# VH-VL binders against q9nrl2r1430to1533, part 62

Target 1, 104 residues: q9nrl2r1430to1533
Amino acid sequence: GGVHELSAFEQLVVELVRHDDSWPFLKLVSKIQVPDYYDIIKKPIALNIIREKVNKCEYKLASEFIDDIELMFSNCFEYNPRNTSEAKAGTRLQAFFHIQAQKL
Key: E = the ipSAE of ESMFold2; O = the ipSAE of OpenDDE; V2 = 0.75 times the mean of E and O plus 0.25 times the DockQ between their complexes.

## First folded at step 3 (VH-VL)

Design k1 (framework fv_ficlatuzumab; at its last look DockQ between E and O 0.42; V2 from the best seeds 0.00; counts 0 for: pae E 8.4 > 2)
Fold by ESMFold2, look of step 5:
Structure k1 (fold): chain C 104 residues (1-104), chain A 123 residues (1-123), chain B 107 residues (1-107)
Amino acid sequence: as target 1 above (104 residues)
Amino acid sequence: QVQLVQPGAEVKKPGTSVKLSCKASGYTFTSYYMHWVRQAPGQGLEWIGEINPSGGSTDYNQKFQGRATLTVDKSTSTAYMELSSLRSEDTAVYYCARGTEYYSKPGLYFDYWGQGTLLTVSS
Amino acid sequence: DIVMTQSPDSLAMSLGERVTLNCKASQSVSSYVSWYQQKPGQSPKLLIYGASNRATGVPDRFSGSGSATDFTLTISSVQAEDVADYHCQQYYSYPYTFGQGTKLEIK
């Protein structure tokens, strides 16, 4: 049941955070350092926020959890051109996530 | 106190390789990308590549792809750059430079620099 | 590769004068530009990041501005210690590239 899903969400988030390519996604993008980010990205999200939502039991379905993680990657690819370090990291971490999500 | 320590000079012959070191101290080594930048005599700065010390991921200026190899030793907080098939045009000062914390964006400007190693490639 | 072109190549100023150094990118780099000061015989030192943010310990007389392709480093009142080469750099996309530098001298 529900406890097993929450443990699986937490385990997956921990694996994502520990991955070498997690660095663009750990915290929300700084408005000071990237002034136009929030003009372009309307639904910002990051791993620390997703982890907090898991801890607060805010995900009722696995699809809700997966949607937030995919939104995180979609934001990265929308804002960052493909030849940036952020987009390359996003591509690799997303591939890792897809492998891990099959176990969910 | 952040410090990046590099050897002062190296002399090599064309066709050989060199492995330059950069010992970091005063910060958490694995939390910052390390970059390598060179400056030929009287010339501007040229970015060679970067390495994430946490997992060893690298990216290179395509000009140096296949000749430059970046590595780290996390246990000694030391970054290395190996440059192979040396040519006289590789004569330059080679800097290591710390990138910003990779938790923030935009984040890859260089806030601390080593004093550089002068590499001389001559017959 | 994004080419960063600095102007002028060299500039000689009197103490206390306002200095303006320019850096032009061959395509938009948003605000992902940094400026470095390199004194004779020394390694570069970060002055400005994100086009306009002063690094820690950089005097208020240094300021940066610009967006997209045109960037400026301003020194409001030049001091003797400001004699150096100044480099702009884009970190918008790989490969990261620097301008050729501007040499600031005192008359």
Scores: ipSAE 0.017, ipTM 0.702, lowest interface PAE 8.4, mean pLDDT 89
Fold by ESMFold2-Fast, scan of step 3:
Structure k1 (fold): chain C 104 residues (1-104), chain A 123 residues (1-123), chain B 107 residues (1-107)
Amino acid sequence: as target 1 above (104 residues)
Amino acid sequence: QVQLVQPGAEVKKPGTSVKLSCKASGYTFTSYYMHWVRQAPGQGLEWIGEINPSGGSTDYNQKFQGRATLTVDKSTSTAYMELSSLRSEDTAVYYCARGTEYYSKPGLYFDYWGQGTLLTVSS
Amino acid sequence: DIVMTQSPDSLAMSLGERVTLNCKASQSVSSYVSWYQQKPGQSPKLLIYGASNRATGVPDRFSGSGSATDFTLTISSVQAEDVADYHCQQYYSYPYTFGQGTKLEIK
């Protein structure tokens, strides 16, 4: 993609990181703290990894960037029951993302 | 030195509302969750809700949904809990308590507590 | 809601004895349990978080253990200043819930 596309990805990731509900998504889930996570989740991802991919210009299409963000939310809802703070944070952050992603 | 300062007591009539304050000092107010917990005299602890002072996002105990409202004033480092439609069963000590840093799971610990405000609801 | 049940409701111990307080969750809460000490007329004070991590300034005679549904707080050698109510709390899911408390007294 172009300079405009890459700048938009960067801006959106920064807004996600700054959001109140980003805490479950900032870094990969610890295997030591949550030992069964990687038995259930086969494609782990987090905002720090997505941000690195943006900075290295690894997203060529907006759809590739959106797919990684959606994978992050999908993993959250697959692992975490509805009433956990992780699932509630994921629901709110995903809604925020969908509004912001309209700019892409 | 972290401090959370609350007023000592409030007396209210049933059906009214109350707004309790919690003034924080000694740390970066927006970096930590603030929780509200109550304790009826001689009873156990009951969690009311939490607020992230940075963005103002809140989560509530369903029992208090529609009656409790958590807010903050970042300029004065003060957290507030408003409780409406008061009934005698709301008589309790109300604590504010500092939670975890914004990047950690909320509720992991409440490391500093205010001294509590005794709310008495009676006619 | 997840119900936290503490046992016993109260106990009286002799100085220097080992004390074990129990806390049971009605469903799995992983390791997301904290313990608080509340002395008469005072606010609660954090002792243990994440089932087994001792809070800063808490004496090493206090330790926590357990996972899933069964948790314990141990005081290896009870002291006079340990007279208090002890509360366990889960923060696995909303709403966060506390046990009813265990009252510890010295004989």
Scores: ipSAE 0.563, ipTM 0.867, lowest interface PAE 2.0, mean pLDDT 92
Fold by OpenDDE, second read of step 4:
Structure k1 (fold): chain C 104 residues (1-104), chain A 123 residues (1-123), chain B 107 residues (1-107)
Amino acid sequence: as target 1 above (104 residues)
Amino acid sequence: QVQLVQPGAEVKKPGTSVKLSCKASGYTFTSYYMHWVRQAPGQGLEWIGEINPSGGSTDYNQKFQGRATLTVDKSTSTAYMELSSLRSEDTAVYYCARGTEYYSKPGLYFDYWGQGTLLTVSS
Amino acid sequence: DIVMTQSPDSLAMSLGERVTLNCKASQSVSSYVSWYQQKPGQSPKLLIYGASNRATGVPDRFSGSGSATDFTLTISSVQAEDVADYHCQQYYSYPYTFGQGTKLEIK
């Protein structure tokens, strides 16, 4: 394969993944580790899923990409109390995302 | 092997400040959260706060909010905890303890501990 | 804050006996509980994480169980070297909190 320039979506996903607060979002929540997660969260999503969608060119509009990222954070805040490390990480990462998304 | 090295003891007067050090070795310093935990004589353990040495983000026990300050020096793999407005109740052994990797849940469990620094606060 | 309450505060056991230490959380902490052993004059040592996972190098006589609010550390056959204080900890939410500790002695 040849070297190709990353799209804006690809670049942003890379930056999100590399962020110190990305750990709650890197992959889907394990049902084994969190048995009740999928009883509460009906539209699970994670950065690896979003990255795959980007790679498959499934996002035709920036708004669609943003919606999935926001869903990811929404799921986190819905399941995790505000004083959990997951929620605090999500708060910081979301703030970072909002700044970076201005470039889209 | 992972090592966290702390000074043996500090003696301070009430109202002053102290800055305790914790030198880490044997692992990638910036890859793991560093925590501080204290233990008053004959008492249980009390969590003070955590720091991500990579980005410098911190979380504190609200009991110490505004009085404790966690920092790191990446060049020397050293973590610091500064505690101001010292009181006699701050007399305790202060431990630094390694937490989880940055891509895992912060806090979590502490797999390596320093030997602790005994801080004595007395007039 | 989540309060972790250990029981008993202290106990004395004979060599070879089964030891059960309890830890109760004031609210659900899922399985985010760890146990530490602290021998006299030493730093705490990690025994169990995630409620039931034994840390590296920990003898198999140590085991952890429980979820939500009730947790147990078990020593299947207590040894002389097990004399120590044992601490439970939750890392479900900030601030991370410890129990008051249980002192284990040998008769």
Scores: ipSAE 0.305, ipTM 0.801, lowest interface PAE 1.7, mean pLDDT 93
ESMFold2 (binder alone), look of step 5: mean pLDDT 91; pTM 0.938
OpenDDE, look of step 5: ipSAE 0.015; ipTM 0.710

Design k10 (framework fv_ficlatuzumab; at its last look DockQ between E and O 0.88; V2 from the best seeds 0.00; counts 0 for: pae O 3.9 > 2)
Fold by OpenDDE, second read of step 4:
Parts: sequence; C-alpha cells; structure tokens
Structure k10 (fold): chain C 104 residues (1-104), chain A 123 residues (1-123), chain B 107 residues (1-107)
Amino acid sequence: as target 1 above (104 residues)
Amino acid sequence: QVQLVQPGAEVKKPGTSVKLSCKASGYTFTSYYMHWVRQAPGQGLEWIGEINPRGGSTNYNQKFQGRATLTVDKSTSTAYMELSSLRSEDTAVYYCARGTEYYSKPGLYFDYWGQGTLLTVSS
Amino acid sequence: DIVMTQSPDSLAMSLGERVTLNCKASQSVSSYVSWYQQKPGQSPKLLIYGASNRATGVPDRFSGSGSATDFTLTISSVQAEDVADYHCQQYYSYPYTFGQGTKLEIK
C-alpha cells in the first residue's frame, strides 16, 4: 500500500464513523456495562482503534485494513443476537462498508 | 425546553392512510432518535418504530412492517408516521417520543413524549 | 417477541406505604429495561432506565432493580401524586416491547 491507500483508509474510516449506524463501533465495549463481553470476544476492536492504526500507518495492505473492519463486525454478530439494535446497525454499516471498500 | 407537539385527533375510514406529525423543539432535532408508540383505549403501549433524523435510518416493529413509514423533515424539525391500510384495530393514541442520542443505543429510554394524537378508524 | 409481564395488574395502597411493582421478561433482556409513569389523560413519563438508573427530576422514593428476567420498581413511600399506570419496557431486542401496565391507586 501507498499514500493513496492510506488516504483511502482514512476517508473510509471517516465515512464509517459518520454513518448513522456507527454507534456500536465507535469505541471499545465497556466492561462495566457489559461484564461478559470480553469473556466471549477475544479480539476486541473498534473504529477509534482502527483509525489510530491508520494514522500510525500500521496497515501496509488493504487486506489488513479490511480484516480489522470485518473483525469488528464479526465481533458484533458473535455477541449480539440478530434482533438487537447493535446487530441491525452492524448489518447496515457492514453493507455500507462493502460498497465503499470496492473503491479501495 | 424540549417539546414534541402533535395534533389532537384524526378520523379515518378503514382502508385509507393517515400521516401523523410530530414537531420537535428545544433541542437539536437531528441528534436524537425519534420513536413512535401507540396505545389502544385501555391497553398497554406498543412500539411501532424508530428513525434517526440525522441520516434517516429506520427500524420497525415487524407487525407494522410495510404498513408504517417513518420520515422526517429536518428543515422543520418534524417527524412523520404514515400508516396505510387502516383498520379499526388501529384506533389508538399515537405518541412520538424522543429516544437516545444518535451515537448511543437506540431505545434506551424515551425521555420526552408528545401529547399524542388520537386516531379513530371507523366506517 | 419478548413478552414483558407486569404484576400485579392493579393495586391500592395507603399513603406512606412501600409499593413494589414487578416486571418479568420472557427471556433475558440483561439490564435493558425502562419504567414509565402515566397519569390519566397524560403521556408516559420516564422514571427508570437501564433497570436501576433514575431519570432526571424523578423523586428519590422511586427506585429500580433487577437483571436478566426479573425487574422491580419500588416506591419507598407512596404519595397521592403517584396514582398512575406504570409501564415497564425492554430495549434489548426488536421489537421493543412494553408490559401490560400496573394501575396504582391510593386507598
């Protein structure tokens, strides 16, 4: 990846954060509010962490960036039942991501 | 102060449609989810759906899926609920209620409510 | 759908008595439960959110407790102005659902 890819990653993260359905993903889940979350989810991640990795140029390949985003969604669907607001939001945001990722 | 203003009443015939309004003021309209809840005479509350006025995303009770449509007019800070194919069972007070902020889980609580619109569906 | 069942359906209490209202979910809803007070001819008013958090402006005599399936709204010392219907609600999953309500009256 080059400067163009890095910029594309930055822009995509911005778009994800701005999306209506980003609220479950903006930051890591609170252990206080969800005590059992980290017993189930072993690789927690959130948009703020991904954004930080982008800013630090930790993604050398688009696939690495995509993998983290997909991990974020997979965590959501693993922990949240299908009919939860988190899962519904995740479904829509992931669909949006897949469309935007085609531009990478 | 936060206010949600709704018309007092609507009378409709079965098979027709109605579009109820909810005008919000006293807060940033696009920063909070808007919910719709109805209450049939002498009955409990029933959740219809929610909308994020910021981007327009919606979630519906499947009971109303395809029959209820939530929209907003950001320029007038007004939320709308359209209900089609009306039947007598739709007779109820319809409330709009402010939900959580757009960056929070929707439906956590409804901290402000409109006074409700009484919808009467009869032949 | 998750069914919220309130009990009792109605009760009459004397002024100053402790009031306990129950709400049972058909499945676990974690702590995603809210309580509302609705007086005759009025819209509901938020009392408790997150099962145990008192909303702004709500008197200290109101408290909420519970998790998973069993929830309770308590009025430590019931007042005349507390006459109303009380509704519990879950927001764990769609559709968000309410209990059938409990009617509280004063003897």
Scores: ipSAE 0.286, ipTM 0.815, lowest interface PAE 2.1, mean pLDDT 93
Fold by ESMFold2-Fast, scan of step 3:
Structure k10 (fold): chain C 104 residues (1-104), chain A 123 residues (1-123), chain B 107 residues (1-107)
Amino acid sequence: as target 1 above (104 residues)
Amino acid sequence: QVQLVQPGAEVKKPGTSVKLSCKASGYTFTSYYMHWVRQAPGQGLEWIGEINPRGGSTNYNQKFQGRATLTVDKSTSTAYMELSSLRSEDTAVYYCARGTEYYSKPGLYFDYWGQGTLLTVSS
Amino acid sequence: DIVMTQSPDSLAMSLGERVTLNCKASQSVSSYVSWYQQKPGQSPKLLIYGASNRATGVPDRFSGSGSATDFTLTISSVQAEDVADYHCQQYYSYPYTFGQGTKLEIK
């Protein structure tokens, strides 16, 4: 996208990072803390990677940005059972994202 | 240097509500989760819920959902737990406890605990 | 809810003995278990988090091990100051649950 779209992507990522429920998504899951994660999740992603892609102007369409955010949530729900703190955080942060994404 | 200060005791009648306080000092209040845990006389520990003082988000043990309400006052670095519709079975020591940093998995540990408030619910 | 069961309920040890306290989860909790020491009339104190990590200031005679459903807290040489109730806790899923506690006494 354009300059306005890049500013919007950066603003939205900053809002996600600042949200209480961002902790499972701030950086890639640790292999040493969660050894089986990368056996199950084939396309890992996190907010720090998405923010770096925004800063490098790698998103050409809003849909590409939205797809990466949705992949992040999809990975969370694939790996984490419903009652875990990760899944609860993901559910709330995804709802917040959907409200904010209406502006894109 | 971290301190969590709670009142020593509260006595309430059945059917009333109580609001317990936990005054934090010695650290950045908004950087750590705050948990509430109770212990009935001679019994084990029971987790009530957690609050992130940063944004105010809460998670509750379903057993207390609808009866317990966790809040914070960031200006005074004070956490509160309100418990409504009190029963004699609510007689217990109620602890506040500092959890992990907001960017970590909540519940990983409770490293500092208040001294506890003994709540007695009797007629 | 995940049920945490501790064993034994209580035990009495002689000074210098090795003691092992057990904690079993009703379903897998990965390594998300912490252990707390509670002396009479006092608040709980963190000993171990993440199944095996010793908390700051905790003597090296305390160690934790285990994963999935079976966890242990070991005191390599029991001292008089170790008289307390010991509680395990899972934080894998909500609600967080504690075991019923193990009371440790000295003969």
Scores: ipSAE 0.696, ipTM 0.901, lowest interface PAE 1.3, mean pLDDT 93
Fold by ESMFold2, look of step 5:
Structure k10 (fold): chain C 104 residues (1-104), chain A 123 residues (1-123), chain B 107 residues (1-107)
Amino acid sequence: as target 1 above (104 residues)
Amino acid sequence: QVQLVQPGAEVKKPGTSVKLSCKASGYTFTSYYMHWVRQAPGQGLEWIGEINPRGGSTNYNQKFQGRATLTVDKSTSTAYMELSSLRSEDTAVYYCARGTEYYSKPGLYFDYWGQGTLLTVSS
Amino acid sequence: DIVMTQSPDSLAMSLGERVTLNCKASQSVSSYVSWYQQKPGQSPKLLIYGASNRATGVPDRFSGSGSATDFTLTISSVQAEDVADYHCQQYYSYPYTFGQGTKLEIK
């Protein structure tokens, strides 16, 4: 259960942000610091954007919320090789997300 | 002022364990990664691992995985590194070093270093 | 592991000379390289991060450049207090690795 309320989406996003491995995902990648990122990643997204979409009630289905979070992880794995700190963080945070999503 | 205070020396026999401390002050302890780096006499620097004091998450150099354990005590702003099954090649100066804020790539820089603890492992 | 190879291993320079220290990565590390100065008997001090960003309080005679595999630290006019070992480090991927160091002396 737990998917009838937008407060469940908000609670999950808060738990993701609190996780130690959230650092690559808190805000959009800086074009200044990573100049080629937006040449490769065409649908950028980050936890601050997802949180704002929850606050504005833009998710009508749980699947839309889950799709944005999975897009966030797939962007990380597309841009970053497996042994980078970003990819390692993404792997652990995604595993945490899957556990928390079962509780919805 | 940011300070990282380490004990000056430890002497241990092979096969034993040691737990090294690093007391931090002058900043918000839980906002920054802590790293551990060692330097054997006359040799270069070797990264051991990192810990995020916010939630205790760690990453280790695989060379030390299974032997090194990084922990923190948030109430005393103290980081610890325990090294088990000591060998003579573990003789080195062990530094703690402050990393970046928790929202940045953790290895970006080490901007403050402790004075180091000289660990001597000898029979 | 990514190997960081520094050159030269050591050098002796006259005061006021320009020094270039090299660091080569065994594979691309993007711009994720930092440089540290370690004076005799002291812990390392951060000089450069992100290949080219000078840390706070570092004199402007120190500069860094490079990307991918080839990185340099330049001291535009060496001074007596620059006697130290200099270490490059990559933080692109685990484990983070340091070069073997370059020892700088004044003749």
Scores: ipSAE 0.523, ipTM 0.866, lowest interface PAE 2.2, mean pLDDT 92
ESMFold2 (binder alone), look of step 5: mean pLDDT 92; pTM 0.943
OpenDDE, look of step 5: ipSAE 0.042; ipTM 0.747

Design k11 (framework fv_ficlatuzumab)
Fold by OpenDDE, second read of step 4:
Parts: structure tokens; C-alpha cells; sequence
Structure k11 (fold): chain C 104 residues (1-104), chain A 123 residues (1-123), chain B 107 residues (1-107)
């Protein structure tokens, strides 16, 4: 390969990953650490998966990309109560995402 | 193998400060959160705080907020906990303990522990 | 803060008996519970994480169960080397908190 300019989607994923509140979202939840997670969340997703989809050009529309990101946050808020560190981190990261997504 | 090495004991007077050390080895120091937990004589365990050695971010038990300061020296793979305004109630064994990986949830559980430093605060 | 309450505070068992230690959270902590074994004069050792997962090297006789507020550590057949204090911990939310501990002795 070679060095290429990141697409808007790629750049946004990079920014999300670098964010301080990205830790709940970097990879899929471990079933070992959270045994009941996949009993509740039926469409699991994480930033590493989204990044792979971006790299594979699976997103043809910005709305598709946004939908996956929103799903990621939705999963977080569905599983985690409001007072959890994950939910608080998700709230902040989602706010950041909504600002950055305006550039898409 | 993972090792966390702590000094055996410290003796301090009330009102003073102490800085405890925890030298880590056997793993990538910057990849795991480091926690501090104390145990008063005959009592349970009490979480003090955590630090991400990679960026230096910290989270504290509010009970110790403003009085405990966590730092790291990446060059020596050493974590530090400074506790100021010492009181007799601070007498305890202070443990450092390895927490979760930096790319996972902060805190979590503690899979490796130092042997602890006994801090005695008395006039 | 989430309070973790262990029971009993202490117990004495005969070799080979089944031991059951309980830990109750003041509110739901999902499965974010760990158990530690602390032998006299030693630092704690991780036994269970995620409520029911044995840490590496932990004997099969140790098992964890429970969810939400009620958790149990079980030793199917207690051995002499199991004499220790046992601590439960929640890592559901800050500040992370421990139970007061249960002291296990052998008769």
C-alpha cells in the first residue's frame, strides 16, 4: 500500500478512538467479563468493527455510517444504567460525535 | 512474571506527607491501569484511586480527593502514591495493584498485587 | 457509594466440607464482581472475576455465581490451604468498593 488521505469516515473514527471517553467502545464487550451482555444486546458493534467496515468501503452513505455509530451508543445506554462510567463516557463521546458528524 | 514491588514500611507523624512507591516488572507498564488499595489493621480493603500510566489520567475515591496524588515514572516503571495531611486513621497496609488494560474499562478487577507497604502514623 | 456486605463475618469448617460465602450489593452491580483470597500476612489474590469466571491458576473447587445484588463464592471441598480472608469487590461504578471480608478457618 501507500500513504493516502483519510476519508471523512476514517478521520472521524480516528478522532473517536483517540477521545478520552472511547474506552467502552474500542472493541466488542467480552462475554467472559460481562456474561449477560449478549443476552441483552442483539446487535453488538464497536469502533474497531466500524473502522474495518470503513476500510472495506462498506459504507456507501453517511447515514449508514452514522447509524452504526448511533447503534454503538444505543447499545451502551441500553445495557448500562445512567450512573455507570460507561454511560457517562458514552454520553460525552456521543456529544462529541454529533459535533464532528456535522462535517460529513 | 508480573511483579509489583513495594517497600516494607513507613513511619510518619500526623500532619506530614508520605510518598509510597510501587515498581512494576514483567509486563508493559503503560498498558495497564495501576490502582492503590489500603487495608487498616483487621479491616477490609479500601480503594484509593487509579492511574493510567500511559497518559497519567487519574480517578480517585472522593474520600481521598485532594489528599492523595497518584503519579508514575514511565522510565522506571514505578507508580507512586502521595498522601498528605496524615492522620492516625491512615495507618494501614497500602497495596498497589494492576487493573485493566488501558484500552478497556478503567478500574475493573486487580489481577496482581504488591506485597504492600505498612504505613504507621503516630505522634 | 455501593456497599458490599459479606456474610458470614467468619466461619469454621471441617476439611472436605462445602463452603458458601455470600456478598450482597446495596444496588445492582450486574456481573461486575470479583473475589479475592487473602492469606495471613499476604496480599490479596484474585479468585473470581465477572462474578463467575475463575482467574488463571485458581483450583476448580472455587466457583462464583450470582448477578445484580446477590453473589456467592463456593468452595466445593475446603482444603487446609484455603484458610484465609475472602473479599468481594464491585467494579460497576466508582468508587470501587469491597466487602468487609469473611474469615475462613478450619476446625
Amino acid sequence: as target 1 above (104 residues)
Amino acid sequence: QVQLVQPGAEVKKPGTSVKLSCKASGYTFTSYYMHWVRQAPGQGLEWIGEINPKGGSTNYNQKFQGRATLTVDKSTSTAYMELSSLRSEDTAVYYCARGTEYYSKPGLYFDYWGQGTLLTVSS
Amino acid sequence: DIVMTQSPDSLAMSLGERVTLNCKASQSVSSYVSWYQQKPGQSPKLLIYGASNRATGVPDRFSGSGSATDFTLTISSVQAEDVADYHCQQYYSYPYTFGQGTKLEIK
Scores: ipSAE 0.014, ipTM 0.694, lowest interface PAE 8.3, mean pLDDT 91
Fold by ESMFold2-Fast, scan of step 3:
Structure k11 (fold): chain C 104 residues (1-104), chain A 123 residues (1-123), chain B 107 residues (1-107)
Amino acid sequence: as target 1 above (104 residues)
Amino acid sequence: QVQLVQPGAEVKKPGTSVKLSCKASGYTFTSYYMHWVRQAPGQGLEWIGEINPKGGSTNYNQKFQGRATLTVDKSTSTAYMELSSLRSEDTAVYYCARGTEYYSKPGLYFDYWGQGTLLTVSS
Amino acid sequence: DIVMTQSPDSLAMSLGERVTLNCKASQSVSSYVSWYQQKPGQSPKLLIYGASNRATGVPDRFSGSGSATDFTLTISSVQAEDVADYHCQQYYSYPYTFGQGTKLEIK
């Protein structure tokens, strides 16, 4: 994609990182703290990895960027039961993302 | 030294609302969650809700959803809990308590507690 | 909501005795349990978080253990200043819930 698309991805990732509900998504889930996570989640991802991919111009299409963000949320809801603080944060941040992604 | 300062007591009539304060000092106010917990006389502790002072996002115990409102004033490092439609059953000590840092799981532990405000709801 | 049940409701111990307080969750809460000490007329004070981690400044005679549904707070040698109500709390899922408390007294 274009220069403007890459700038838009960076701005959106920065907005997600700054959001109150970003805390479960800032870095990969710790295998030490949550040892069964990687038995359940086969394609782990986090905002720091997505941001690195944006900075290295690895997203050629907006759909690829959106797919990685949606994978992050899908992993959250697959692992975490509905009433956990992780799942509640994911629900709020995903809604925020859907509103912001309309600008892409 | 971390301190959470709350007024000692409040007396309100049934059907009114109250806004209780919790003034924080000794740490970066916007970096830690603030929780509200109440304790009726002779009873156990009951979690009301939490607020992230950084962005103002809140989570409530559904029992208090629609009656309790949590807010913060960053300029004065003060957290507030407003409780509306007061009943005699709301008579309790109301505590504010500091949770974890805003970038971590909010309810990991409550390491510092205010001394509590005794709310008495009577006619 | 997850119900936290503490046992016993109260107990009286002699100085120097080992004290065991129990807390049971109605469903698994992993290790997301904290214990608080509350002396008469005072606010609660954090003792243990994450089931087994002692909070800063808490004497080493206090220890926590357990996972899933069954949790224990142990005082290896009870002292006079340990007279208090002890509360367990789960922070695994919303709403966060506390047990009813266990009252510890000296005989």
Scores: ipSAE 0.649, ipTM 0.888, lowest interface PAE 1.5, mean pLDDT 92

Design k12 (framework fv_ficlatuzumab)
Fold by ESMFold2-Fast, scan of step 3:
Structure k12 (fold): chain C 104 residues (1-104), chain A 123 residues (1-123), chain B 107 residues (1-107)
Amino acid sequence: as target 1 above (104 residues)
Amino acid sequence: QVQLVQPGAEVKKPGTSVKLSCKASGYTFTSYYMHWVRQAPGQGLEWIGEINPYGGSTNYNQKFQGRATLTVDKSTSTAYMELSSLRSEDTAVYYCARGTEYYSKPGLYFDYWGQGTLLTVSS
Amino acid sequence: DIVMTQSPDSLAMSLGERVTLNCKASQSVSSYVSWYQQKPGQSPKLLIYGASNRATGVPDRFSGSGSATDFTLTISSVQAEDVADYHCQQYYSYPYTFGQGTKLEIK
């Protein structure tokens, strides 16, 4: 049989997951490890949730996909002080995303 | 068994550059961050920077930004730190140290350390 | 930069005594603090990470505690082999910084 080509959104999510700086974004933040996170962040999201939405064909427009990725970065910068490894990883991964998203 | 092997000593003149090596074995090299830390004689520890060997991404202590360059050679499982424009105050023992896995927070702890390279900068 | 200040600079203890070493951060570092033991002529060795987690192979007489700005390393019954410099480190924000060290000696 054949192997399906990944959709553009799936390919981009896979590239983000494989990036060195994806570690803060792979899964939802643990309430046990970070108790005040959900008091500050109103719309939590992570790459595993975004990938699931892609696989279920929940994004109707590229802008909706981009908005969810940007929300993920916005949450990171809102919660984490600028000099943390989370914030630095977010800054680099967001720059990488902006370059890749030009293909959408 | 995890090992980080560094040369014992290097002697350099002021104004030159040095490239120190750290040969890793006993684990998957690309799965863990590598850190560089120095210690001047009789003084405390000073963090220089970190590198993710998987993709090569780096973070530097601003004090060394522009002078220190961290690189890796995946084929030989070797990490390198190049330090330029050497001064006598760069005389110190330079350690490489293994950090956390690439998919976790970098720098959580340095569980294995090289034996250190004594860099002497003298005219 | 976050400044880590250790106290005392040095102390001398008798075998079997309880030892307490302190480390203070100039601002909150949550629980992102590690402690290292460094014997003369040797590289540092990890004792504690995440303020309170004992590293693999570290004797249970070593324990860490604290959060935010105040951290403590305790040796419940000091032994001759514990003679070393002890360093605390924060890895909460860049650049990662170490305290100046505390020297532990036996009387």
Scores: ipSAE 0.020, ipTM 0.714, lowest interface PAE 6.9, mean pLDDT 88

